Miniprotein binders against p73408. Designs and how they scored, part 5

Target 1, 371 residues: p73408
Amino acid sequence: MRQILIAPDSFKGTLSAGEVCQIALDVLAPEFDCVAHPLADGGEGTLEAIANNLDGQWQTVRVQGPLPDQTVDACYLWLPQEETAVIEMARASGLPLVPVGEHNPEIATSYGTGELITHAARRGAKQIQLAIGGSATNDAGLGLLMALGWQFLDSQGQSVGWGGQALGKVAEIIPPVLNAFPQVTVLCDVTNPFYGANGAAQVYAPQKGADPAMVQRLDQGLRHFARVVREFDGFEINFPRAGAAGGMGGGVAWALETKIESGFTAIAKLTQLEQAMAGCDLVITGEGCFDHQSPQGKVVGGVLELAKKINKPAIIVAGQCQLSQTVLPNVLKIFSLVGPDMPLEKALQHPQTALKKRLVQVKQYLIQSQN

## First folded at step 4 (miniprotein)

Design g2
Fold by ESMFold2-Fast, scan of step 4:
Structure g2 (fold): chain B 371 residues (1-371), chain A 82 residues (1-82)
Amino acid sequence: as target 1 above (371 residues)
Amino acid sequence: SDEVEKLAMEILELAWKIIEIAYILEERGDKDAADKLAELAERIRDLAEKFEETGNPEYLKQAEKLVNEVQKLIDEVKKKLS
């Protein structure tokens, strides 16, 4: 009997990675020995994917939301065996928590994300995985750091307050005395620098509600803060990846000496994906690539490279994959949900049915290949 | 709905096999029979989808009726080949 690892990403907007795994198990398990290993790239669905792989405890904390007068109940995942907390900043400081008409990166704060980190540290976390996708903020992680006890003062000796507007006011930095703080790893898949034409404000602030004048003010704030940090301890905050999450990548790398890894790499290590894959004969991976222009996702790409490294064959099940562009020799076949018998609209409206149909074809392909 | 999902899956698997037969017939030059089987298979898939979403056995009954039409068409093809 073939041992099959089911290691998909979510089908974004339609099915979670866990739901994809369950559908695959329902179709394949009677004929094959299947192991579910749902994955993520560090964005939306990361906590759910990890929780499905590891026995974790959901922690709900009432924290500061992205808007100053907002409080949210935010969940993070505590992994007691790993002594690790997994935190998605978007659950406390993300765009989905703000109505479109109220998005404003000059006032949006990451303070709530810092409250989650504080809670995890007090719980006894030795490591924190911090996914920084989906932010509503352009505050360089100032809010997060303030929640950890950092003080940022203006020229009058008063707190600068919250939001991207606070960056341009910083005149003095007072760090906390922090002993035995957990090692933070930031999950980051963008390369943008802290400020400038390709920086945090210029590239990402418009999506967070900034008009052109606000973008310029935010960029100047980031430049000012970079100067103040350089004067404080000599750190150069304007490096590739520092612009992630409105400059949070830079801010936490400076203040917390974080490691920065791709989301897939961090999750694959945490869930021991390579070990799971080595124990199987075949890997099935996939994603909901329904936009023809979308490139292959980082999860599918990472799974395929890992499978190639350890000499395992792979099958891809994808929403609308570019079938003619299979490059890796260990890929046996690609199954697209969208095709002549399954139009895009139908696949989007009924994704569970579309996926089941393609997994039935995968099952038949595998049975025929054995005979 | 677990039993509903399992039954819907079996109907989808059957529809896929009907499509496979349609492609074989088209390759062998019977485009009329191939087109009719493909159309029936699409309708069976749509009914499986509705059955999964609603749990309504009327969709299952309608799918069974279409499966009977598939069987009649296959029997007609077999008679032509004898």
Scores: ipSAE 0.000, ipTM 0.102, lowest interface PAE 23.9, mean pLDDT 84

Design g3
Fold by ESMFold2-Fast, scan of step 4:
Parts: structure tokens; sequence; C-alpha cells
Structure g3 (fold): chain B 371 residues (1-371), chain A 82 residues (1-82)
């Protein structure tokens, strides 16, 4: 019996990676030995994908929200066998938590994300995987660091407070006396530097509520903070990825000596994807939209690179395929949910039915290929 | 190791050049070229971290090769822009 690994991303806005796996199991499992391995890229759906792959325990903690007068109940995933916590910063400090009309990166704080890290450390975590997508913040991780015991003081010796507005006020840095905590790995797929034309504030602050004047103030704050850090210990905070999550990539790399990995790479290692793939004859992967750029840094691309490396054939099931005449190594066939018999609107209204219909075609293709 | 420290210095210097050139390319409407440069920088960083985790010198060699490729691309872009 042919062994098939089902390793998809979510179909954003329609189906979770776990739901895609379940539908594939329902169609294929009677004829093939199927293993579900739902994946993510470090963004939306990451905790759910990992929880479906590993025996994780959900932890709910009441923490500081992105706005100063806000508290939120934030969940993170505890993996006891791995002694690892998986934290999505957006669940404590993310854009979805900010009410419409109240987005403001000058005051939004990452303090709650630091509280999640503290809770995980007290739980016994030796490693923390920190996904930093979806942030509401432009505070370079200052809030997070304050929750871990760091102090940032202004010229009068008072705390600078929270938010992106605090960065330009920093005159003195005081690290915590005891700095024993878990190793943090940041999951990051953007390459933006800390400040400048392609930096955190210029590129991402507008989506977080900043007008042009505020963007300029935030960028100057990041530049000021970079100078203060350089004067403090010689660290150069302006490097590719440092701009992620309003400069948090830079802030935590400096203060916590974090590792930085692509979301897919970190999740693939944590879930032992390569080992799972090696045990199968074929990989089925997919996502909502597959185009020429997908193979170069998304979940489908990462799965295809691993399959090529260990010489495994792959099938792609995509919501919509935008490839024109591309021949991919080790890819047997691409199945698109959207096609002549399935308009985009119908596929969006009935995603489970559309996916099931295409997986039946995958099943028929596999049966015919064994003749 | 000395190799990792040298690579870190090269990444830092490269980041400044990538930022400068990406800004110029984006102003000229060539966003695809700008993002391609940033993507290559990401790959170099990923390879450096893989070397740190595994100790496998093959990742360091791959990162060094990409640094050279990016530097050539930067030089080529600067000539076209001038």
Amino acid sequence: as target 1 above (371 residues)
Amino acid sequence: SDEVEKLAEEIKELADKIEEIAEILEERGDKDAAYKLLELAWRIIDLAFKFEETGNPEYLKQAEKLVNEVQKLIDEVKKKLS
C-alpha cells in the first residue's frame, strides 16, 4: 500500500491546514496509508497546525493587550515532551485585538508578549518559538523586554513607558540582574531592516494606524534607539529582519540573543517533517494560492525543496494556480480547486466541497498511475 | 568561529547596501528587483543560523556563495543606476 504524507498549508480565509488534512484523509485513506502533517509559515494558524501534529497543551494567560488600558486572554501552546512553548505574539499584541478606529503604533505595546514568555519560562520551557507576525506594535520589543525585567529610562531617570513613542526618549538601559531564561527562536519571513526607507516604520506602521507624520516620528525613534543600543554595548541593531514586528526582531536579537529562522523552517524542524516525509512514498501539499513565487519561501515551496532533497514525488492541490508554463522538479501534477467546472466564487462559498471534488481526482490519478 | 564573525560583519555591511539600493529601485518602480535582493539577504541569514545549529560547514559555504552573488548583483545595479 502506498504511503502518502499530507502536508498542506491553510487555504487562507476558507480552510485550516487541519481541515484540509481531514478532508484528504476522508477521500484517500480507504485506498492509501495516509499521514496528516498540517503546516504553517509562522502566521495565522501556526499554533493550530502544531497542536494537530504534536500532543500540545493549550495555556491561557491574562496579559496586557496592545493598548495601555486593555487586558486580553491569550493562548500559547505548551509542548511538554519537547520542553518548548510556541507563542504567537499577535494573540497578546496583535492587530486583531485593536478595535476599529483605535489602531495607534505610538502607544501600542508588546508587554503582553513578554508576559507570555515569562509564564512559559515558569512553566519549565527550555525553548520558546516566537512567531512575530500580525503585530500592532512599533516599539522594537521594548514592552516585551520590560516584562522580562529590562528598564529603559529617560533623561530624568524615569521609565520611558510603552509604545513606539517611547523609543525616542531612551537615555539609559538597565538590563535585569538575573538573565537566566529559555532560548528564544524568532519565526520571521520578512527581511526589512530596523529603520530607513525599507524599515519597520516606513513599510509597516501605516497598516497599524500611522499617518505620514507619525511614520516619520516612529522611524526617528527607531534610529535614536539604535544609536543608544550601539553606545550601550556596541551592537548594530540595523540588519535584515531587525524591522520585523515594529523592530521587535532587532530588539530581541540584541537583548535576548535570539536565533532567527523562517517560520516554515522552524515548524518543519519542530514537527520532524523531513523524517515524516522520508517514511512516505509521496507528498501531497497545497495552499490557497500557488504562483511562481511560492516555491521560493512559502510552505508549499519549503515542502517541495525537502521533497526534492530526499527524492520524493509531490502533488500540489491549490485553491488557485497562477503558474503559466512552469515545470517543477519532482512534481507529478498540480490540481487547482478553481477551474472550468469550479468558478472562484463557488469555491469560496463551498470550500470543503470544492476540495473534496479535487481530492477525488487526485485519488483517481494515483490509482491510474499504478497501472 | 572566525568564519561566523566574518560572515556577520559581511551581512551587516550588505544590509546597508541592500537598503540603499532597494530604496532606489523602488523609487524607480522596480519593486521586483528590490524584493529579490531582500529575499537573497534572508537566505544568507537562514544559512548562517543553520550553520550555527548544525556546525555543518556546507551551510557556511553556501552563505558565502550567496554573499558573493548579492555583491555582484548590487555592483551591476549600481552601474545601471549611475
Scores: ipSAE 0.000, ipTM 0.130, lowest interface PAE 21.0, mean pLDDT 82

Design g4
Fold by ESMFold2-Fast, scan of step 4:
Structure g4 (fold): chain B 371 residues (1-371), chain A 82 residues (1-82)
Amino acid sequence: as target 1 above (371 residues)
Amino acid sequence: SDEVEKLAEEIKELADKIKEIAEILEERGDKDAADKLWLLALRIFYLAMKFEETGNPEYLKQAEKLVNEVQKLIDEVKKKLS
């Protein structure tokens, strides 16, 4: 009897990672010793995946939203045994919180994300995992830092205020006295620098409501802020990943001396995925779409690399897969939900049925391979 | 239409290539030319998005004019390097 670790990502738009695990348990657990280990990459579904792996307590805090006159009720996950808070910035400062037609990265603030961090720190967090995908902001984390007690003043000694428009006004930086502050790890899968052609404003501000003139002003603000930071303490903020979340990656790394990790790596460490996998004979992983050209951005890719490292065989269950089994050294078989017996449109309409049908085939494959 | 989406994506890719040229010029110390090329690239990208959204060929004509401005700026840089 094989011990099987079920370690999937979500099937985006159809099934959560937890739902995938439950269907797999329902099919496989009668014949095999199965352990569910739902995963995420630091984007949508991250808090839910971690909560399913670890005993977590949902915390709801009323905070500043991305727009100046907006308040939101934002949830984060408190993990008491790990003394760790997991925060998605998008729940306080995210693009989905802004009504259509009101997106404006010159005024959007990350202040609410800083309020979540403050709440977690006061609750007793020793570690904070900060997922920074889905931001509405281009403020380099200035709002977040202001919520933590940082002051940014203009040439007249007045606060620069909120939003990406504030960056170009910064003349003086006054840090708070932070005693016993938690270690912050930023979950970031982009490599963009703080400013420039591939920087925060030029690459991401258009999707946040910026027209070309606004993008130019935002990039100029980021460049100005980088110069002020360099003059303040010699820190070079324009490094790969610093551009994430409108420059928040850079701002938080500078001000809070954060670690930066890929979303999958941080989640795998937090949930002890390697230890769980070492205790199994086989891992089953999956996601909605997988190919060998983007393994770094996929949960499946990370699971396969870890399985290879510790010499464990793997099975992939994917919505659609163009990857050849013969090029993957530790993969026993790939099962696609879409196939001759299951057209794409049918799989999209009935994802639970499609997944169950394919997992029954996985079960048959495992029984036959055992003999 | 699929044709509008494909053409818009090709123009967005062109804008990204112009941004790459701007980055090279900045690394070489020509910040003025770099800044001008970045602004032109952003305008071209915006016009591609508007074309994708509306299908209106007027946005393509505007993008073509900006591509001509990019070429003039590159020609000016070449003269300074020779």
Scores: ipSAE 0.000, ipTM 0.152, lowest interface PAE 21.0, mean pLDDT 85

Design g5
Fold by ESMFold2-Fast, scan of step 4:
Structure g5 (fold): chain B 371 residues (1-371), chain A 82 residues (1-82)
Amino acid sequence: as target 1 above (371 residues)
Amino acid sequence: SDEVEKLAEEIIELAYKIFEIAEILEERGDKDAADKLIELAFRIWDLAEKFEETGNPEYLKQAEKLVNEVQKLIDEVKKKLS
């Protein structure tokens, strides 16, 4: 019996990776020996995908929200066998938590994300996977670091407070004593530097509520903070990827001496994807929209790269996009939910039905090809 | 012809309704019936496209047989619910 690994991303806005796997199992498992391996790229659906793949325990903590007068109940995933916590910063410090009309990266704080890290460390985590997509913040992780015991003081010796506006006020840095702290790995797929034309504020602050004048002030704050960090210990915070989550990528790398890793790579390692794939004859992967030139670290791209490396054939099921004229060497066929027989509007209204229809075609293709 | 195009569109619209019924049945826990309806809807859609391309009434007759199978399956589900 042919063994198939089902290793999709979520179909964003419609189906979780777990739901995609379940639909595929339901269609294919009567004819094929199928293994579900839901994936994510560090963004939406990351905790759910990991929880489906590994035996995870949800932890709910009441923490500081992105706005100063806001508290939120934020969940993170505890993996006891791996001694690892998986934290999605957006659940404590994310843009979706900010009411319409109140988006403001000058005041939004990452403090609550730091409280989740503290809780995980107290629980006994040896590793923390920190996904930093969807942030409301442009505070370079200053709030997060304050929750860990870091002090940032102004020229009068008083705390600078929270938000992107605080960065320009920093005159003195006082680090905490951290003994036996867990290793933090930041999951991020953007390459933006800390400041400048392609930096955190210029590229991402507008979507967080910043007008052009505020973008300029935020960028100046990031530049000032970079100077203060360099004077403090010689660290150069302005590197590619440091701009992720309003500069949090840079701030955490500096303060916690962590590396920034692609979300897919970190998740693939955590779930032992390459080993799972090696045990199968064929891989089925998919996303809501497949991009043939996906950068390294995207789920479909990463799965295809691994499959090619170990010489496994792949089938792609794409939600909204794939009228491809280019065929990758190990890709047998690409199936799109949207096509002449399934208009976009109907696929969006009935995503489970659209996916089932295409998976029936996948099953027919595999039976006919005898591969 | 305009008549062939109109009939094909009505059959395709019927396939969409069958997909909607399948989704409802899955949510109610009747996954086997839902999967069968999806397979039938896909076949009905394919026949409608062939009818539109060729104008051959044989495809229309084949689609009608599948629609009758859909109705029988729905009737079986209704009896099971009672």
Scores: ipSAE 0.000, ipTM 0.158, lowest interface PAE 19.5, mean pLDDT 85

Design g6
Fold by ESMFold2-Fast, scan of step 4:
Structure g6 (fold): chain B 371 residues (1-371), chain A 82 residues (1-82)
Amino acid sequence: as target 1 above (371 residues)
Amino acid sequence: SDEVWKLMEEILELADKIKEIAEILEERGDKDAADKLKELAERIYDLLFKFLETGNPEYLKQAEKLVNEVQKLIDEVKKKLS
């Protein structure tokens, strides 16, 4: 009996990766032995995808929210066998936690994300996977670092406080003494530098509530902080990817000597995707690309590249197909949810039905190709 | 250090320009050319990051060579279209 690995991304706005896997299992079993391996790119749904692959324990911690007078119950995933914690910064310091009309990257703090890291380290984590998408912040990770015991002082020797507004006030840096601190890997797919026209403030601060004047103040703060860091230990913070999460990519790379990996790469390694794929005869992957303008997702791309590397055939199930089958030699067939028999509007209204219909066709294709 | 910083900024600006041209090609329906330029831009970013992380000047040399090769290709395309 053929062994099939079901390794999809989420169908964004409609179905989680876990839901996609469940529908595929329901359609393809019992004719095929199926293994569910839901994936993510390090953004929304990352903790859920990993929890579906590994025996994870949810940890809920009361932490500082993105606004100074806010506390939130934030969860992270503890993986005891892997001695790894998986933290999404958005659960403690994310844009969705800020009430409508109160978005302000000059005051939003990443302190709560640092509290999650502290809790995970105290729990015994040897590794931390930190997904930094969806941030409300433009504080270069200063709040996070303060929660870890770093001190940032102004010219009067007082704490600079929280938020992107604090960056321009930093005159002195006092690092903590850290014993046996876990290795931190940042999951990041943006390439933006720390400051400048393509930097954290100029590109991302507007979506976090900044007007043009505030963007300029935030960018100047990042430039000031970069100079202070360089004077402190010679580190050049303005590198590609340093701008992620309001400069947190740069801040934690400097202070914690983090690795930076694509979300897919980190998740694939953590969940042992290559080993799972090697144990199967075929891979089914997919994503909910319903916009003609949307590029191929990093999850589908990564799965296909890995399948090609280990010589496994693949089938793609996608909302709308943007890829030619002819450019993917290990791809047997591409199935699009949207087609003449399933208009876009209907697929968006009934995503479970649309996906099930295409998976029935996948099943028929596989049965016919076996003979 | 200041001169190395300026060179990194120049290479980063060129990588950003390559990515911008890729977006224009994608809008015009040339997805294959766009994807290739995006891949080249990402390789340049990765090389700059490795240089900053390791201090190994070989990565900076590779990044500079790659941006110069891509920039020449872009300039040649502009000459043919002009």
Scores: ipSAE 0.000, ipTM 0.237, lowest interface PAE 13.7, mean pLDDT 84

Design g7
Fold by ESMFold2-Fast, scan of step 4:
Structure g7 (fold): chain B 371 residues (1-371), chain A 82 residues (1-82)
Amino acid sequence: as target 1 above (371 residues)
Amino acid sequence: SDEVEKLAEEIKELADKIWEILFILLERGDYDAMLKLYELAERIRDLAEKFEETGNPEYLKQAEKLVNEVQKLIDEVKKKLS
């Protein structure tokens, strides 16, 4: 019996990766030996996908929210066998936690994300996977670092305080004395540098509430902080991905010697995707973005590269697909949810039905291709 | 024009290799090698933009020189990773 690995992303806004796997199992498992391996890219559904792959325990912690006078209940995933915590910063320091009209990256703090890291370390984490999408902040992770015991002082010897406005005030850095600390890996798919025209403030601060004058002040703060870091220990903080989450990518790479990986890469390693794929004859992957997006998303692209590396054939099930099969030699066939028999509007309103229809066609294709 | 088209294709292939190695170095925490490679990638991008703006083939010739520096650095990085 053919062994099939079902390794999809979520169909964002409609179905979780786990739900996609369950529908595929319901259709395919009567005819084939199927293994479910739900995936994510470090954004929506990341903790749920990992929890479905590994036996995870949800932890809820009361922490500082993105606004100075705000507290929030934030959850993270604890993986006891792996001694790993998976943390989404947006659950403690994210844009959705800020009321409409109160978005302000000059005051928004990442302190609560640091409190989650502290809790995970005390739980016994040896490794932390930190997903940094959806931030409300432009503070280069200063709040996070302060929660870990770092001190940042102004020219008068007082704490610089919280928010992106604090970056331009930093004159002295005092690191904490740490004995054992978890290895932190940041999950990040943006490539933006710390500052400049394509940097954190110029590109992302407007969506966090910044007007042009504030963007300029925030960028100058990031540039000032980069100079102070360079003077402190010679570290050059302005590199690709350093601009992620308002400069947090750079700040934690510097302060915690953090690795930065694509969300897919980190999740694939954590869930042992390559090993799972090697044990199967075929991989089915997919994603369900129904707008102008290419079906070659981060997860689908990553799965296809792994399949190519170990010579495994793949099938893609995607929302709207304009990709030619001729450019992907290891791909046997691409199935689009949206087609003549399924208009976009109906696929969005009835995603389970649309996916089931295409998976029935996948099943028929696989039966026809049996030797 | 065939020679210019070939050079443009070589620069595009090198850009893909640069970013691949750059991200591998970043994921491994090798910031020193990553920053050196990133600086060269930015210089090559600037030269390509100047060529698009002016049509002056001298910018592509300058990019070719940087291509040799990048190839040397990539080889040094591959030896370090093996």
Scores: ipSAE 0.000, ipTM 0.332, lowest interface PAE 12.1, mean pLDDT 84

Design g8
Fold by ESMFold2-Fast, scan of step 4:
Parts: sequence; structure tokens; C-alpha cells
Structure g8 (fold): chain B 371 residues (1-371), chain A 82 residues (1-82)
Amino acid sequence: as target 1 above (371 residues)
Amino acid sequence: SDEVEKLAFEIYELALKIYEIAEILEERGDKDAADKLYELAIRIYDLAWKFEETGNPEYLKQAEKLVNEVQKLIDEVKKKLS
């Protein structure tokens, strides 16, 4: 009996990675020895995928929201055996938490994300995985750092306050005394630098509510803060990826000495994907839309690259796939939910039925391919 | 691998230096050269990242090609400034 690793991403927000795994188990497990290993890339579904792989405990904490007068209930995942917390900043400091018409990166703060980190550290976390997608902020992580005990003072010795507008006011940095602190890994797939034409403010602040004048002020604030950091301890904060989440990538790399890692890589390491794959004969992976030929950035791509590295064959099950653009090493076959017997509209209306139908075809293919 | 990590970090530092050159050129008013160097720096950094994560030397060869493009652009800037 062949052993099959089922290692998918979520499907277009309609099915969680865990639900995809459950449907695959229902179809394949009677004929094959299947192991479920739901995945994510650090975006939507990340905490749910990790909770399904590992025995996770949901923690709900009342924290500062992205707006100064806002409080939110934010959840993060605690993994007691791994002594690891997995935090999505968007749940405390994210754009979706801001009401329409109230988006403003000059005042939006990451303080609540720092409160989640503090809660996890007090719980005993040795490692924190911090996913920084979906931010409402352009504050370089200043709010987060203030929640951790950092002080940022203006030229008059007063706190600079919150938001991207605070960056240009920083004249003095006072770090906290930390006896012990968890190792923080930032999950990020953007390459933007801290400031400049391709930097945090110029590229991302408009979607967070900034008009052109605000973008210029925010970029100037980031440049000023970079100078102050350089004068403080010699750190050069303007590197590729430092611009992620309004400069938080740079701010936490500097202050917490973090590494910034791709979401897939961090999740694959945390869930021991390579070990799980090595124990199987074949990998089945998938996602709602497979339109990228490169194995980088996407869950499917990462799974395929890892499978190639350890010489394992793979099958892809995708909601839609641009097959004319997709030829990858070690892939045996690609199954699309959309096909001659399943028009796009029907697949969108009944994704569970479409997925089950394709998994039956995967099962038939595997039975016919046995020697 | 410690050697993979060390080599990746050297390429990260190289990408950062290219990025700093782009920033200087932008401040001096050569936006076209600056934009090209920013793009190359970001791509070189990304390749160093992929090399660190995978250990695949193919990413080093790709980074070398981009470094050669950086040198050609710097040579063009030097001629213009001379």
C-alpha cells in the first residue's frame, strides 16, 4: 500500500486546507495509507492550517486595535509542545479592522500586535512566528516595540505617540531591559525596502488610506527614523523586505534581531513537512488557483521544490490551472476542478463536489499507475 | 549549512550596498539609474534568500548574472559623471 502525503493550501477561501485534507482522506484512505498535512503561506488560513497539523490552543486577548480609540479581541495560536506562538498581525493591527472612511496610516498603530507578543512571551513561548500581511499601519513597528517596553522620545523628551506620523519625530531611543525574550521569525513574501520609490510608504500606504501628501510625509518619516536608528547603533534598516507591513519588517529585524522568512518556509519547518514527505511515496498538493510556474512564493510551488529535492513524485489538484503555462519537474499529473464535465460556474457553486470528483479521478489514476 | 548561511549573508550585504548606491543616485537626480539598481538589488536579495532556504547553487549563478548587470550600469554612470 502506497503512503500518500496530502499537503494542500486552502481553496479560494471556500475550503480550508484542513477541509481539503478531510475530503482527500475520505476518497483515498480506503485504498491508500494517507497522511494529512494542511499548509499555508502566511496569509489567509495560516493559523487554521497550523492548528490542524499540530495540537494548537487558541488564545483570545483584548488588545489595542489599529485606531487609537479601538479595542479588539484578537486570537493567536499557542503550540505547547513546540513552545511556539503563531501570531497574525492583521488580527490586531490589520486593514480589515478599520471602518470604511477611517483608514489612515499616519495614526494607525501596531501596538496591539506587540500586546499579543507580550502575552505569548508571558505564556512561555520560546519561538514566535509573526505573519505580517494585511497591516493597516505604516509605523515601522514602533507601536509593537512600545508595547514591548521600547521608548521613542521627541526633541523635547516626550513620547512621540502612535502611528506613521510619529516616525519623523523620533530623537531618542530607549530600549527596554530584557532578561529573556522569545526568538521571533517574521513571515513575509514582499521584497520592498524601508523607504524610497519602492519603499513601504510609496508602494503600500495608498491602499491604507494615504493621499499623495501623506505618502510623502510617511516616506520622509521612514527616512528620518532610518537615520536615527543608524546613529543609535549603526544598524542599516533600509534593506530589501524591511518595508513589509509599513516598515515593521525593518523595525523588528533591528530591535528584536529577527530573521525575515517566507511564510511557506517557516510553516514547512514548524510542521516538519520535509520529514513527513520523506516518509511517503507520493505527495498530493493543491490550491484554489494554480497560475504560477515558479515553485517560489506559493504553497504548491514550495511543496514541489521540496519534493524535487528529496526525489518524491507529486500530483496537483487545483481549482483552476493554466496548464499551458505549467510544466514542472517531478509532477506526474495536474487535475483541475474545472474541466469538460465541470464548468467554471458549477465548480464555483459546488467546490466540495468538484474537489471530490477530481479526487476520485486521482484515485483512479493512482490505481492504474501501480506496478 | 553554516557555509550556506554565511555565503547568503554576504550576498544580502552586497544587495544592500547596491541599494545604497541606488539611493545616492536618486538623491543626485539620476532616477532612471537608481530605479534599475533598486530592482537589481531587490532581485539579488531575493536570490540570496532562496539560496539560504534551499541551498540550491543555481540561485548563486542567477545572482552572479544580476551582479554583472549592476557592474554594467555602474560603468555607464561613471562615464556619464566623467
Scores: ipSAE 0.000, ipTM 0.291, lowest interface PAE 11.9, mean pLDDT 85

Design g9
Fold by ESMFold2-Fast, scan of step 4:
Structure g9 (fold): chain B 371 residues (1-371), chain A 82 residues (1-82)
Amino acid sequence: as target 1 above (371 residues)
Amino acid sequence: SDEVEKLAEEIFELSDKIMEIAWILEERGDKDAAFKLLELAERIQDLAEKFEETGNPEYLKQAEKLVNEVQKLIDEVKKKLS
């Protein structure tokens, strides 16, 4: 019996990776020996994908929200066997937590994300996977670091406070007393530097509520903070990925000596994807949107590269795709949910039905190729 | 060259100080002066970046002109405050 690894991303806005796996199991498992291995890129659905692969324990903590007067109940995933916590910053400091009309990256704080990290460390985490997509913040992780005991003082010796507006006020940095701390790995899919035309504020602050004048203030705050950090210990904070989550990528790399990895790479290692794939004859992967030139961190691209490396054939199931399988050497066939028999509108309204229909075609293709 | 990086850093540091003044003015309610200083600081930053990239001293001369505009605006604000 052929062994099939079902290793999809979520179909963003319609189906979780776990839901995609379940539909594939329902269609394929009667005829094939299927293993579900839902994946993510460090963005939406990351905790759910990992929880579906590993025995995780959900932890709920009351923390500071992105707005100063806000508290939220935020959950993270604890993996006791791995001694690892998986934290999505968006659950404590994310844009969806901010009411429409109240978005303001000058005041939005990452402090609550730091409270989650503190809770995980006290629980016994030796490793923390920190997914930093979906942030409401442009504070370079200052709030997060303050929750961990770092002090940032202005020229008068007072705390700079919270939000992106605090960055330009920093005159003195006081690190916390030495203590044992988990290794933090930051998961992000963007390559933006800390500041400048392609930096955190210029590219992402507008979607977080910044007008053009505020964008310039935030960018200058990031430049000021970069200079203060350089004076403090010689660290160059302006590097690719440092701009992720309003500069948090840079801030935590500096202060916590973090690793920064693509979400796919970190999740693939944590879930032992290569080992799972090696045990199968074929991989089925997919996502809601597919490009022939998959960017770094994309789940489908990562799965295909890994499959090619270990000489495994792959099938792609995608929401919409115009590519020929001959362009991708290890891909046997590409199935699109949208087609002549399934218009885009119908696929969006009935995603489970659309996916099931294509998986039935995948099943028929596999049965015929088995003969 | 090391000299180009050093001079660019001095100009970046100067623009940071201009931004700090802009934030103080905005907090005190002088939003018009604040936004004008922010615009000038941005333009000075752009010139510092171009100087760092190219080493062309013409960008330093352009930055000097903008710094003179900043000084004039600050003097006007001080006169109003006093």
Scores: ipSAE 0.000, ipTM 0.141, lowest interface PAE 17.4, mean pLDDT 84

